# VHH binders against Cytoplasmic dynein intermediate light chain DYN3 (DYN3), part 26

Target 1, 312 residues: Cytoplasmic dynein intermediate light chain DYN3 (DYN3), of Saccharomyces cerevisiae (q04949)
Amino acid sequence: MDNCNAWDKLLSQNESTINSTETATITAIIYSPSSKTLHQFINICFPEGSNSILDTTLINYATIGWTNDLKENYSVDVYTLIRNTDDALDLLKPFLQEHSSKVRWLILLDWTLNDQKLWLNELSYAFNKIKQLNDDNEFSVWCLNSGEILNLQRHTTVWQSVHIDFILQTLRSFCYFNDSSLFYICEDHTEEKREEAQRLKYQELLKHFCEDRDMKDHIEMVKRSEILIPKGCDSIGLIKTVDERFEPTEVKEQHFLARYMDFIPTIDKIREDRKTTSGIDLDKLYPLEVFKVNIQEELGKMFAKYRENSRI
Below, E stands for the ipSAE of ESMFold2; O stands for the ipSAE of ESMFold2 at other seeds; V2 stands for 0.75 times the mean of E and O plus 0.25 times the DockQ between their complexes.

## First folded at step 13 (VHH; framework vhh_6fv0_2)

Design y5 (from x4 with D106E; at its last look DockQ between E and O 0.44; V2 from the best seeds 0.67)
Fold by ESMFold2 at other seeds, look of step 13:
Structure y5 (fold): chain B 312 residues (1-312), chain A 121 residues (1-121)
Amino acid sequence: as target 1 above (312 residues)
Amino acid sequence: QVQLQESGGGLVQPGGSLRLSCAASGFTFSSYTMYWVRQAPEKGLEWVSTISGSGGYTYYKDSVKGRFTVSRDNAKNTLYLQMNSLKPEDAAQYYCATRGDSYTGEEFDYRGQGTQVTVSS
């Protein structure tokens, strides 16, 4: 089985980039479950100072430049979108129409939001919607705060290793069948030098993903809180090494979604008490940050930023 | 309850071979993924190889791929590691390990006492 298609793509991009004397341009879209998750992701994975230009509004846009370790210059047009109850992905259509370049999608999940029951359904919806909006996509799923796995298991009787493995095998299977990378981001604040080295590692991971470069030296499939699996590097057999009783091909089947949701532990009472519960409605299990947003104003801000950057 | 006992370590010259064994008891061996991990003086536990419950699926650390072969005999409740073309950097205490259904505070919840592999000229 061909689990390293990213290599062929990287070699093509490296050849093109090496032959270029100009700055290469990349379009990246970050789809985040919350402002807090987005802020943390930018702090960890993007160049220092990126937070000051990627404010945590519902929709934002900025151009971020960097030079990689091969001395190649990149200009990255970054769009950020916070997930809500409406179809927020449709708001990106004016910025995506009539473009000729590939779009890199960074779809964020967050272990601290207690919404793991919703992950498979939200990923399935997002991937299908993105494919309707744009033809040339590079997908990645980024699970932030994966260190919470250890805390959930230590401090609750509800979360057990079998649940963590089931989620992992589900996410790996989903990403495998949708040609997506899967990255767990785990911060270690124990020592300053270790913290700095870890941030450098994740920044290089982001750059390699955006630049379609080889990430084989970053593969981690065993440490449960530090999973790093670039597109094309997984397989049904490798997924089954976690627990052979899991059947990866079932992830795409209709009945699997219900089984997935039934198996994932119940979120705590604080989140269930947010709204009255008459019957089970999985949409209210999502930890929504409820606030009023002037959608026309936010779109106006995003369009103004886009026009300003495109004039030069 | 869960018991794992490694054997087969020893002293070997570079390029030599060793075969490690791990006897398992106290759980349904054929239902669980098994691991080989090792610990050298300068490092913590390092993952080496993984094998699924049936033995049908394996995964290796890149530095040992092609030189090491993991296998299991579920009728004998025994895990094996065939180590060929041994290098000085392979010298370590080797453990067989598994993960339980509940978290125990470690990356690998259960492991044996280990068996020492020494590679010297």
Scores: ipSAE 0.757, ipTM 0.908, lowest interface PAE 1.0, mean pLDDT 80
Fold by ESMFold2, look of step 13:
Structure y5 (fold): chain B 312 residues (1-312), chain A 121 residues (1-121)
Amino acid sequence: as target 1 above (312 residues)
Amino acid sequence: QVQLQESGGGLVQPGGSLRLSCAASGFTFSSYTMYWVRQAPEKGLEWVSTISGSGGYTYYKDSVKGRFTVSRDNAKNTLYLQMNSLKPEDAAQYYCATRGDSYTGEEFDYRGQGTQVTVSS
């Protein structure tokens, strides 16, 4: 009720100094495939101590404060949600319908869950559902444990470089056409100094994303496990530098989903922790792909022939 | 057997120019994205530029953008890097590189022996 208080007086007397103590409020929602993925994300990307108040098995809410590199104070209202069922986003419906400010979405994927075949379908569902529930969104996709790319290629004959590149070009295209940032998070534990520097980098990236700051200085499009592409920094041409035969505009087509799911390998079974915590019936997704085999077969032959001719 | 052989390095004054070449064999050159990477003494491998299989799409590290031009001649199986306005920080061993179907634990699976670029101080 009071439109004049001590803060207004301080701000009017010294704007630069008083502004450094003013607190701004941010709303962020983390949508995670599992509790383990969520815990890792918070431990790596959020300020120290955040994981003790945001851990959840389904839904949680907490307020986290931080000060950025410009000495500006922020109060971040964080909702966390585990993707246990396709109904999970509906749990946020009462909040989203009453919310009048921008919502920052941090949609998590996890390279260790061995569910990459499902990623495009899950992203498409999540983005479409979120857009139905809320009008003012800032999207980002965070692929955690991207160091697993090394393990998949090193320890299996099933995962090839073409699969890694295909996933990357698909995710880049999806994010490009949906005005979303794309971030691969890789934590290297072999060197303490490198590990600490990576965490500081990811914390800075998170703050810039939440604060709507320019992130052009955070671009990485070449290092496979460390991809960082803020919204607006990618292009069809840049995506094609990975492998020119990939057509980014096809990602938005209905037939592409079947091609994507068929091409991406699965090592025997999707991991139990992904299945348990995701709530998705994996059998529902596989039967749809059987009838579309002719197109998938032709694409598979093309990639196999290309790789075979190039291995000599 | 994938083979990459760089040439064209040398000593140049600041502001000078060099053109690097990379002869490729043992694979279908026109089908692969090619990279230029460099390594200064006691430093890790640094990406410099990328060019798609047809040569139609390129990407450059910010510090070389506008000064370096990557190109390829698929009829000659040769990759090029035109380096203009060279600076002391560009001094390094330069490698052409590509990625294969088998992962070697490195960011670039195949590279040549390299060619040295030295910029006088």
Scores: ipSAE 0.745, ipTM 0.905, lowest interface PAE 1.0, mean pLDDT 79
ESMFold2 (binder alone), look of step 13: mean pLDDT 81; pTM 0.804

Design y6 (from x4 with S102R; at its last fold request DockQ between E and O 0.65; V2 from the best seeds 0.77)
Fold by ESMFold2 at other seeds, fold request of step 14:
Structure y6 (fold): chain B 312 residues (1-312), chain A 121 residues (1-121)
Amino acid sequence: as target 1 above (312 residues)
Amino acid sequence: QVQLQESGGGLVQPGGSLRLSCAASGFTFSSYTMYWVRQAPEKGLEWVSTISGSGGYTYYKDSVKGRFTVSRDNAKNTLYLQMNSLKPEDAAQYYCATRGDRYTGDEFDYRGQGTQVTVSS
């Protein structure tokens, strides 16, 4: 009786999926900070009723079918995973080792959890670990409840535009250097018609991402609560239009992670709100492996320089 | 005391050109990203272009890219929009804008009175 037994149960539970002969198969993994965040994401971005088969407190699996506007049928094998421990991604090892195929990663962040200080470290950990577990990855970062940006400004004195912009420019830079999409999800509950239109928009966004379709008509880089930046659509110059004092290439540097955490305001309830996801050690830094290539080049230069100097 | 004053609008035929200006005062102009936004009748505010504080970085709405050029002269505290190959859908009230230190839900909370651009056959 071990803790990995849940994976075997999950796999056997979903083996009896209804067969479809014209279905293109997509694998997607949703990596969420909490069950509540996961529930909200599925509710807005997936077809109605998907929560009943995808919600979880740890790990779950289901197949979601859809037909796109080109009348192509898709079968999406969706794994949902809560980051309850620093070993959570290891629960996927048996699946990922057995099936070497492209995986669409939907890594969730949530503006309402008061954990923005932790975001860069969590993303660095997740991206590094995922690259170790699977070779063919399509990354995306989804920031839910971005309407909270307004509430932080209205209800606290510590949050200012410079902090909102710094987070945005950091996330854009991180995604740019890691070939990842970045999407902010903002629900407007003012009017039923507007709310329905937004959900349809986000469902189409999800389909286009999963299907590797052109997403140029979804780009939004100006409205701070509605950011939509598909992979490959950003640039250092565009990031600097937000605030040119920010240097995007610094996000790759070893010391930036600590600077990021120091700059972002502390909210007293951050750790209380995150107790169910406290498996990640908050004092550990997980530097982004993007530097791995650059570090090898710099070490090569250093060795050549030292060898020349030591000839005396 | 932030003050923004637009000028240079007018009536032009399709394919014509106009140059808008915006005089800025009451803040350190060179430290702020500036925006051009526009409002057509029965429409909300629409973003047109962005330019960074130094003028070194720009971003344009797709429908105006290649036709409009945003620039700034920080010595004169002036923002410009050169509009070429004007189309009827470009007709609007054009505003020079910037953002305050707190997000209010309005992406362009500091703007002038605007200047009218009319494009007619």
Scores: ipSAE 0.818, ipTM 0.933, lowest interface PAE 0.8, mean pLDDT 82
Fold by ESMFold2, fold request of step 14:
Structure y6 (fold): chain B 312 residues (1-312), chain A 121 residues (1-121)
Amino acid sequence: as target 1 above (312 residues)
Amino acid sequence: QVQLQESGGGLVQPGGSLRLSCAASGFTFSSYTMYWVRQAPEKGLEWVSTISGSGGYTYYKDSVKGRFTVSRDNAKNTLYLQMNSLKPEDAAQYYCATRGDRYTGDEFDYRGQGTQVTVSS
């Protein structure tokens, strides 16, 4: 039954009525660098209509039902959070402190934001912070708009394959040592059939991740814009097949962050790092997206939904 | 100018073996990861195996793992693919490939003319 989407229909028509004795509950948290990135991710990976209840400029919460390809029904409590400040994850602290089940983390990166220099530092901070906030975590890193890799090469002279490979090997190494999945999302709008097939692929990928299913059939390590590496499927040796001069174990070392940031180009970067690298301020060089929001209003909306949908 | 020339293809019975070779020139062969890819009639290009510059690290498509072995001889600038236990679905034009300095959307920018592997039904 390819059309057994009863949970999504129920959520779209009315707020879900969940019988906790008959349906397994999953908790998922989407941590996004921007509301635009979040919107795109939900549109690609979640059932139709999910944007209307999950989109946010800061924080949101909703319960989403879905069915998988084995015709099993799931109820998913989804939190969406925008990285507005360094303290954004703390907004979830009250909910996480009372929560005792495994949390599935979907940490978003976005190739179009021109912040690749900051990715390793942000991932390190986010993973460490999450481990402090919650004991039982399943991590995944989702790099959206990976089709931008081609555009960076076409529209600048500064981006080369060595930079793309270095970022990939760094992300793979980081995820390998932190027991995380790594997924690139490349949305192709050139054909309607191809676009729909991509959405189906990424929706099934999301479901498999959230449901802790075997994901061996979802591995792609060769196509640079379509990387799919579930937790446990990578290795130091596999990472080195890209370029064996890269040493994955160095990613864990404190000095690697500076080397990573120095190597990654930016628009109009002229490679002055071998001349003037000593003055680089780690926190200020390429900040993640930050925008002004009314925090009290967004928290109020989220807490109202939480109280309404919470289980006793 | 990068040049890659495949050889060693032919007609073989199911269960048989072939050894493909790829002669490389015009670049520092030992510095580059090399790939074997294949294309069956009316199908897209399919990745088969990867081998690092030194030859120390390899990766295989699941359907060929255990049957195919990629290797290289950097002194001879030659890439090899040993194919054992061949199946009808392995029949294809086989290419050796490498990647250039810029990503063009083509994962295998440089490849030769290929060598045909035919497995009798």
Scores: ipSAE 0.812, ipTM 0.933, lowest interface PAE 0.8, mean pLDDT 82
ESMFold2, look of step 13: ipSAE 0.778; ipTM 0.921
ESMFold2 (binder alone), look of step 13: mean pLDDT 81; pTM 0.810
ESMFold2 at other seeds, look of step 13: ipSAE 0.816; ipTM 0.933
ESMFold2, fold request of step 14: ipSAE 0.807, 0.803; ipTM 0.931, 0.928
ESMFold2 (binder alone), fold request of step 14: mean pLDDT 81, 81, 81; pTM 0.813, 0.814, 0.812
ESMFold2 at other seeds, fold request of step 14: ipSAE 0.813, 0.803; ipTM 0.934, 0.929
ESMFold2, look of step 14: ipSAE 0.812; ipTM 0.933
ESMFold2 (binder alone), look of step 14: mean pLDDT 81; pTM 0.810
ESMFold2 at other seeds, look of step 14: ipSAE 0.814; ipTM 0.931

## First folded at step 14 (VHH; framework vhh_6fv0_2)

Design z1 (from y6 with F108W; at its last look DockQ between E and O 0.74; V2 from the best seeds 0.77)
Fold by ESMFold2, look of step 14:
Structure z1 (fold): chain B 312 residues (1-312), chain A 121 residues (1-121)
Amino acid sequence: as target 1 above (312 residues)
Amino acid sequence: QVQLQESGGGLVQPGGSLRLSCAASGFTFSSYTMYWVRQAPEKGLEWVSTISGSGGYTYYKDSVKGRFTVSRDNAKNTLYLQMNSLKPEDAAQYYCATRGDRYTGDEWDYRGQGTQVTVSS
């Protein structure tokens, strides 16, 4: 990717213009399983050009300005963090200790990483840890690349509709009981017109979430790959319309985690199935790989950006 | 083989009523969530309502809530949609649908041929 300084100049001009008017301030934290997932999320949901200042291999910080459809100006302090160790969330402690305001958490999952077996445990850990780190939180779970649902079922015999539905009902139940939004992000790259319309839709969804606005017009509970459920819009009865035999209250029970993990196909099972059905490029099913990063160098870069931005 | 056949469509004046039926065969009907979807000219398929396998849980598109009622008779393998207070916006080809054990690339994997609902003065 070309990292020309011209982009930095354009972004600086935009930030200065936005920040010079009446501006409400928002703090948002994106917690991503990988740099690739983070890059895709920002490209889809954030204002054009945000990748150049938010991408990271571990942790980053930037201020992004936007104006909503009501002509209100917002200054959004965005932290990006890659889940590379169990201690990753602790890296945010110094920055959260200076805040006494509401934090919007954008917790990312990615259908292409083939780690769905781990999702419930990862969410449970993250939500519990975040509540220890900060008192005033607005939670959201964003499942990227949900179009992969088709590929998993089309190209393997291991993934079936019952698994997709079980994951959905589990995630909906988890979010319902934890007062969290749940959003599936499905990119359609077939036509530029449709792709552009989808980006605008998801950008408006993000703005409404961050601005704590009514998201009633963004609800989608039926289309398998396009689930959009703002906090407070779901119910036990609605979850059961997917498959009535699923009991949402069981998701809160400790023994459910073991049942969840046992039911979900693993990548090793997927690879064995591929050997028996057809040859495919197994690189598309590879598990997550964590970059080796010098933590002190990356923190140093982030602190420098934070201090520079705090002077405004 | 899964077969779904809709009936009961027709021409009705605004404010009128129609009842759609869907005869199902080739699968254990009571085990499957059923859907009504519709397609108007120049538009894609639009979800209308959902009903769980037993009939105990339902969900409606906001624009039809309070006017449409989905129900099922599992002894007859039949799905129903009672449509009251019909508006010109409701005119469409209506399909009953369900989802199979494997996703085929179509969000509404199994649906019938549809039945036409026309709302005109």
Scores: ipSAE 0.772, ipTM 0.918, lowest interface PAE 0.9, mean pLDDT 83
Fold by ESMFold2 at other seeds, look of step 14:
Order: C-alpha cells, then sequence, then structure tokens
Structure z1 (fold): chain B 312 residues (1-312), chain A 121 residues (1-121)
C-alpha cells in the first residue's frame, strides 16, 4: 500500500470489466423497494447480462461496463440497496463518509407494489438522509411498471384519474424542488418489436443520465404512463397544466404529507406485498443497533465480491 | 353530455395562417385542461398543445413553439389555436380534446370530429 485508503485504491484500480484503456468511471447507487423491482430495473435499463452479476441481497456491488453512442467507454460502479427498514440508508454511511465523489442516485418506486400512499414520505426521508450522508449527488426517481395505472382503473372502483394526476403532480413537484429527474418506465410486452425498441430507449435514457449528458431530447410530460422529465426541464407552470388547482409549493409542508397519504387509496394490500417481498416480518420490530453493528460486515462482503469479480 | 366541435380548418399555402376554434358544451369548461391534438395520414394522434382551465398555463410540442398559440375564452366556452408559419408537416385533422375520470389507455377521452388543415403549394 502506498499510504492511501485501501478502499480508494481498490475502487480506482479495477477497470477490467471494460475492454479499453480509455475508461471514464461512474458511481451509481440504486435504492429499491424490493429485489423483484431491482431485478426488473436492471433487466430493462442496463446492458444485456447485467443481472448475472447483481444478486438480490440487501446490499450488493458490481462493476458494469458500457460504450455509448459516441463510442466512449464507461465503467459504472453500481451499489444496490433494498429498503428493509426506516434506517436502511445508514448501511452506506461508512462508505460515503470515507469517500468524496459524485454519486448518481436511482431511487426506485414500483406501481405494482400498491404502496403509493407511502411514496412521498419515503422520498422525503431518503432525499434528506442522502443529503446528510453525501454532498455531491445527482438524484433521479424511477417509477417502474407505470402501465399498472391502467390496470388499477380497470380492475378497481377506487382508483380514478384524480388520484393518478395527484400522484404525478406531487412527484413532479417533489422532484422539481429537489433538483431531481423523474422517469416512468412502462413496458409493453405484447408486441416484441416495440418491446425491444422501448428497452433500447430506456437504456439510452440511463446512459445519458449517468453520463451527465443533455437530456432535453428525452422529455415526455403528456403521456400519463410514460412520463420522462429530466432535472431542470419542469416548472410550476408546467405542473399546473395537469390540474391548475394543485399547488406545487405545498408539497414541502407537513400538512401536505398527511393529505397525500389520506387521499390515496388503501394500505392493506401494500402491507402484505412488502412483507412477502423483503422476507422481513414488518409486524416485528428489530433493534436499530443490530443494523448498525452489521453494516461493516455487509460492506466487507460487498468488497469481497468486487475483488472476486475483478480476479475471475 | 360532453360535446366538442372544431371549426376553422381549410387550405393554406406554406407560410400561411389559420385560426381554429372549438365550441364546448355539456361540462364546466373553465374547470378543465384542454388539448389540441392532430392526426396526419398514416400517423397516430399527436399532441400539439395544452392549456389549463383558467388559460394561465400552456405547453407546446417543440415543433410548433413560436408558431402556434393556444388560448381560450371561458365566457364563450371556446378554445382556440392560432397557427402561423404553417408547414407541409402541419397538415392534419385537428381535434380539441379533454380527459375524463378514467385513464383508459387513450390519452384523449373526449374529442370532437375534427377540422382538416391542408398545406399545399
Amino acid sequence: as target 1 above (312 residues)
Amino acid sequence: QVQLQESGGGLVQPGGSLRLSCAASGFTFSSYTMYWVRQAPEKGLEWVSTISGSGGYTYYKDSVKGRFTVSRDNAKNTLYLQMNSLKPEDAAQYYCATRGDRYTGDEWDYRGQGTQVTVSS
């Protein structure tokens, strides 16, 4: 060791997953509500085969390489974290405190989990916590399975356009005030040619986000299931075109969070789905000290995987 | 019953102008965001512009920004689209539209029969 942090040296020296000497590096953290959501996201938005090196554990790490449409090579250090408790982000604290780098945050939501009541509270907590843990952040919110919007309206009597629009205007306002991108991901599995074209579109969207490229060509603010709003492209006025009675500035107020949760339908399905997804019994409380004690062990496992991947 | 009736289409040479109108009835017009959409031969419906219930907030497709202006007169229950500097690619059937209580996969739950805009040299 030449008198430097072993973690920094390990991270800076292993670029073997990309087939060139001219490689730019990117750090990305995916914060997912479930392992299933994470798996779907990587399959849709990351290069073919990326799922083979990211398992579905609580915290994971892999290096994924790609070449963009300008023939530039990138090495992406991907950290994944499954939300299991209110303090899940603390698992990243030792890593983030020891290193100074720009981090691309991909915060996942999933329309099929039926947890929309919880979204604003979870986003507010996550963004505030992340800003406390790291200074240089690039935020994005990715709403997976947005085609479920149609199923909710077809197969229930409680979901109406007013609920869908309220969620959209809330998410747009939250992202606007937090300088974050907002992306809805909708797959159409019924036509194979269109399905492949959509996946290529989402892969290019991910690359442009991670590479800090101009994304104004990737704007969709009208199609309800296909919303794509890069940071800096929205405004109070644009948000109000959906329904002018919505007041975007109210999203930050304490009273708005309660209104948000009260307005959005049912929680019973949400509780059962989250219980079965994580394998954690949400009806049982675990001591916070247990999670803090285990964080160094989880990071150790993550770095062991990184070294194994680089040697094999 | 929601009724929307477009008018004002016609034949225009490139660079010309047209003003489309949409008469609305059967709902509280001033409470609803209104849209202009268009359909060219061999193409699906294409969104053109959006205007909020009061008329205070608008949004345009990039290819028409600076050339088209959406407006409304809530006292007359009428939506307008002023189209300037028309190009051959603007030729289409134009519809005014709004959305209902359900998202059905069709972004435009209510629209009229449309009015034809033809751009020819």
Scores: ipSAE 0.780, ipTM 0.919, lowest interface PAE 0.9, mean pLDDT 80
ESMFold2 (binder alone), look of step 14: mean pLDDT 83; pTM 0.835

Design z2 (from y6 with T104E; at its last look DockQ between E and O 0.79; V2 from the best seeds 0.79)
Fold by ESMFold2, look of step 14:
Structure z2 (fold): chain B 312 residues (1-312), chain A 121 residues (1-121)
Amino acid sequence: as target 1 above (312 residues)
Amino acid sequence: QVQLQESGGGLVQPGGSLRLSCAASGFTFSSYTMYWVRQAPEKGLEWVSTISGSGGYTYYKDSVKGRFTVSRDNAKNTLYLQMNSLKPEDAAQYYCATRGDRYEGDEFDYRGQGTQVTVSS
């Protein structure tokens, strides 16, 4: 109808200026070694209330919204996957083949799982597999419970600074050559105010990573339990400041993986043989925990939630 | 027995310069990454700079980068910190440090007694 007066036009203009912000959409995939690790990661790094939307099952999907410190609204489509077998990432294949958008990968490691020997091999497999599944990736590696570094050295004689540094220099080198961020997450539960400040810090870090913002103010390369190295902020020279006998370029070599696994102690054997001189016993190497779940049922639930959360 | 002894501190005006030295003994100095750390009154230890065993690789806290230069002379078992364009916020007790075989919760297990840097006026 052709009926417009000044009053109606004023109300329309005011409503338009009040609601002029646009919501940006982000796709993120969290690849976790366990349900416990995933749950802890969400509690620490995602906005309060995110666990009520995103549960901790084998494979899941949810949309999490936030507003950043610049008053910009974001809608984050979060997929979660528990690492149960070498082919677990194939569960995401149908989704990734259908979409051609940038994917933010949050690859979780957990210092408390006693699987540090497996980390390099698992990262190598995961990164290579992800690059085969999707072309436009933003990688990050998140090492949870890095406070365990102190406990390993306090409660065993086999874990020494040289092992902690070797793992760090290996992870830094791997991330450097694969254009990935590396973040250690260390919680301090001794004081409630400091715990909350840490959570806000890690939430800001997560938001900046997902929003592709500058994270140079978050760099920490000295404190062993609190390492924070955004993509592009490391170098071969900086890695060598930890221990210059380490050669970062060797991390890419096939022979390095065996050397890595041979060098890393096993906690269970060492606890039983504190004064052993036999070296590292590879018969005690523990593979990742495997979850046995009805994969077709979980994929069905994931795709049903995806269609429900999508307006298209 | 690891021993570290700092020297070269003193009183300077803002914009002035100082050169700190650290004499090391009781360990193979050239094999260890060395650190400068500082502590202002009633503050915690603050990392300042890192230098690798050979001296070939360095890393600096952002607030001192371009003003401070860490170096070492492995023939003399001595670590140095050249401090230029000093600011009042640089005033602190300065320690040279290294890391032992075990991480006991202190990133800088071995430190000397320190040397005082005072920036006033």
Scores: ipSAE 0.805, ipTM 0.931, lowest interface PAE 0.8, mean pLDDT 80
Fold by ESMFold2 at other seeds, look of step 14:
Structure z2 (fold): chain B 312 residues (1-312), chain A 121 residues (1-121)
Amino acid sequence: as target 1 above (312 residues)
Amino acid sequence: QVQLQESGGGLVQPGGSLRLSCAASGFTFSSYTMYWVRQAPEKGLEWVSTISGSGGYTYYKDSVKGRFTVSRDNAKNTLYLQMNSLKPEDAAQYYCATRGDRYEGDEFDYRGQGTQVTVSS
């Protein structure tokens, strides 16, 4: 008697008579400028304990589960990638070839890294590359540590409101034309209870994004450090309310990148003001050029974790 | 020196209308996005509406959309808020505002003295 086939027959019969109350499965990919940014994002936006199964390797994979406010269970297959070279996204090809479903992309930016000059180029490259790697994508851009906007203006003379607004209008325009959400994450560290309440708010936002739920109650377009704009909620007219001299359609044009990089205060000017801004070694804030890695070693670590997490 | 002076507030029944005005001086009014904000008793400052420098682009808080209309007359350096179908929850001190060259934690650096809107049954 073949007991393996008997089990298969029983399972098939039971599936046809069992109700379909199952955990929904989501694929999410986090593309982060640094391991520190990645861990901050997971700590703020994912359920408690999620950092313990997503370590700081260049490429990682884990399954993270949650229950939403409607008591629905979700299982999220999370891939993480730290951008360390121009072709880092190509490392995801083997993982994406094993999926034929929708992928939620969480593309991280970090206001504290002093790399705002590079943001438009990084986003343009990432979105273009992702569309070549996978057909069914849901994009979001998450700007962490947006409270740094205040510190840039307090500690330098070169950062003005016009620069902050220009970055915002550029990011909003980019996301608008690429069907992406845009979220600024500002964690208030002044009180432990306020910090926890903010984390719960951002966890709800993440769940709604991953679950394709309505986020209209989370829209914020006025508070500079707390911008929350779900896909489909922005417009050219709304972007122009910030400063109507900005032309959102120009963001799509190839020559705009040079204008963007020229207008954003330079790292060299920030370095020239370093003594007056106190305490920060700005040479350590070039994240695209700071980190190099042995790719074969990192893939080996990731595949070992993949096998372990798949058993769980 | 930037100066903003609001007027046109008053007492009105629910469902009534008021038109607020804001006289601006000391800056090139037509170059600046303008805002209406309000503060109710024992509540924080609340954004109400935004209008671009030319007046061509506007944005409203959801609770006032369709009832309030922001406009400006750049020849008179004056900002307006037409408030229709007023509700008790609209009662507040209303301010016109603009933003300066530096963000120092106040989204609305320049505000006038405000004008009181009271809605009573």
Scores: ipSAE 0.805, ipTM 0.931, lowest interface PAE 0.8, mean pLDDT 80
ESMFold2 (binder alone), look of step 14: mean pLDDT 81; pTM 0.807
ESMFold2, look of step 15: ipSAE 0.776; ipTM 0.921
ESMFold2 (binder alone), look of step 15: mean pLDDT 81; pTM 0.811
ESMFold2 at other seeds, look of step 15: ipSAE 0.797; ipTM 0.927

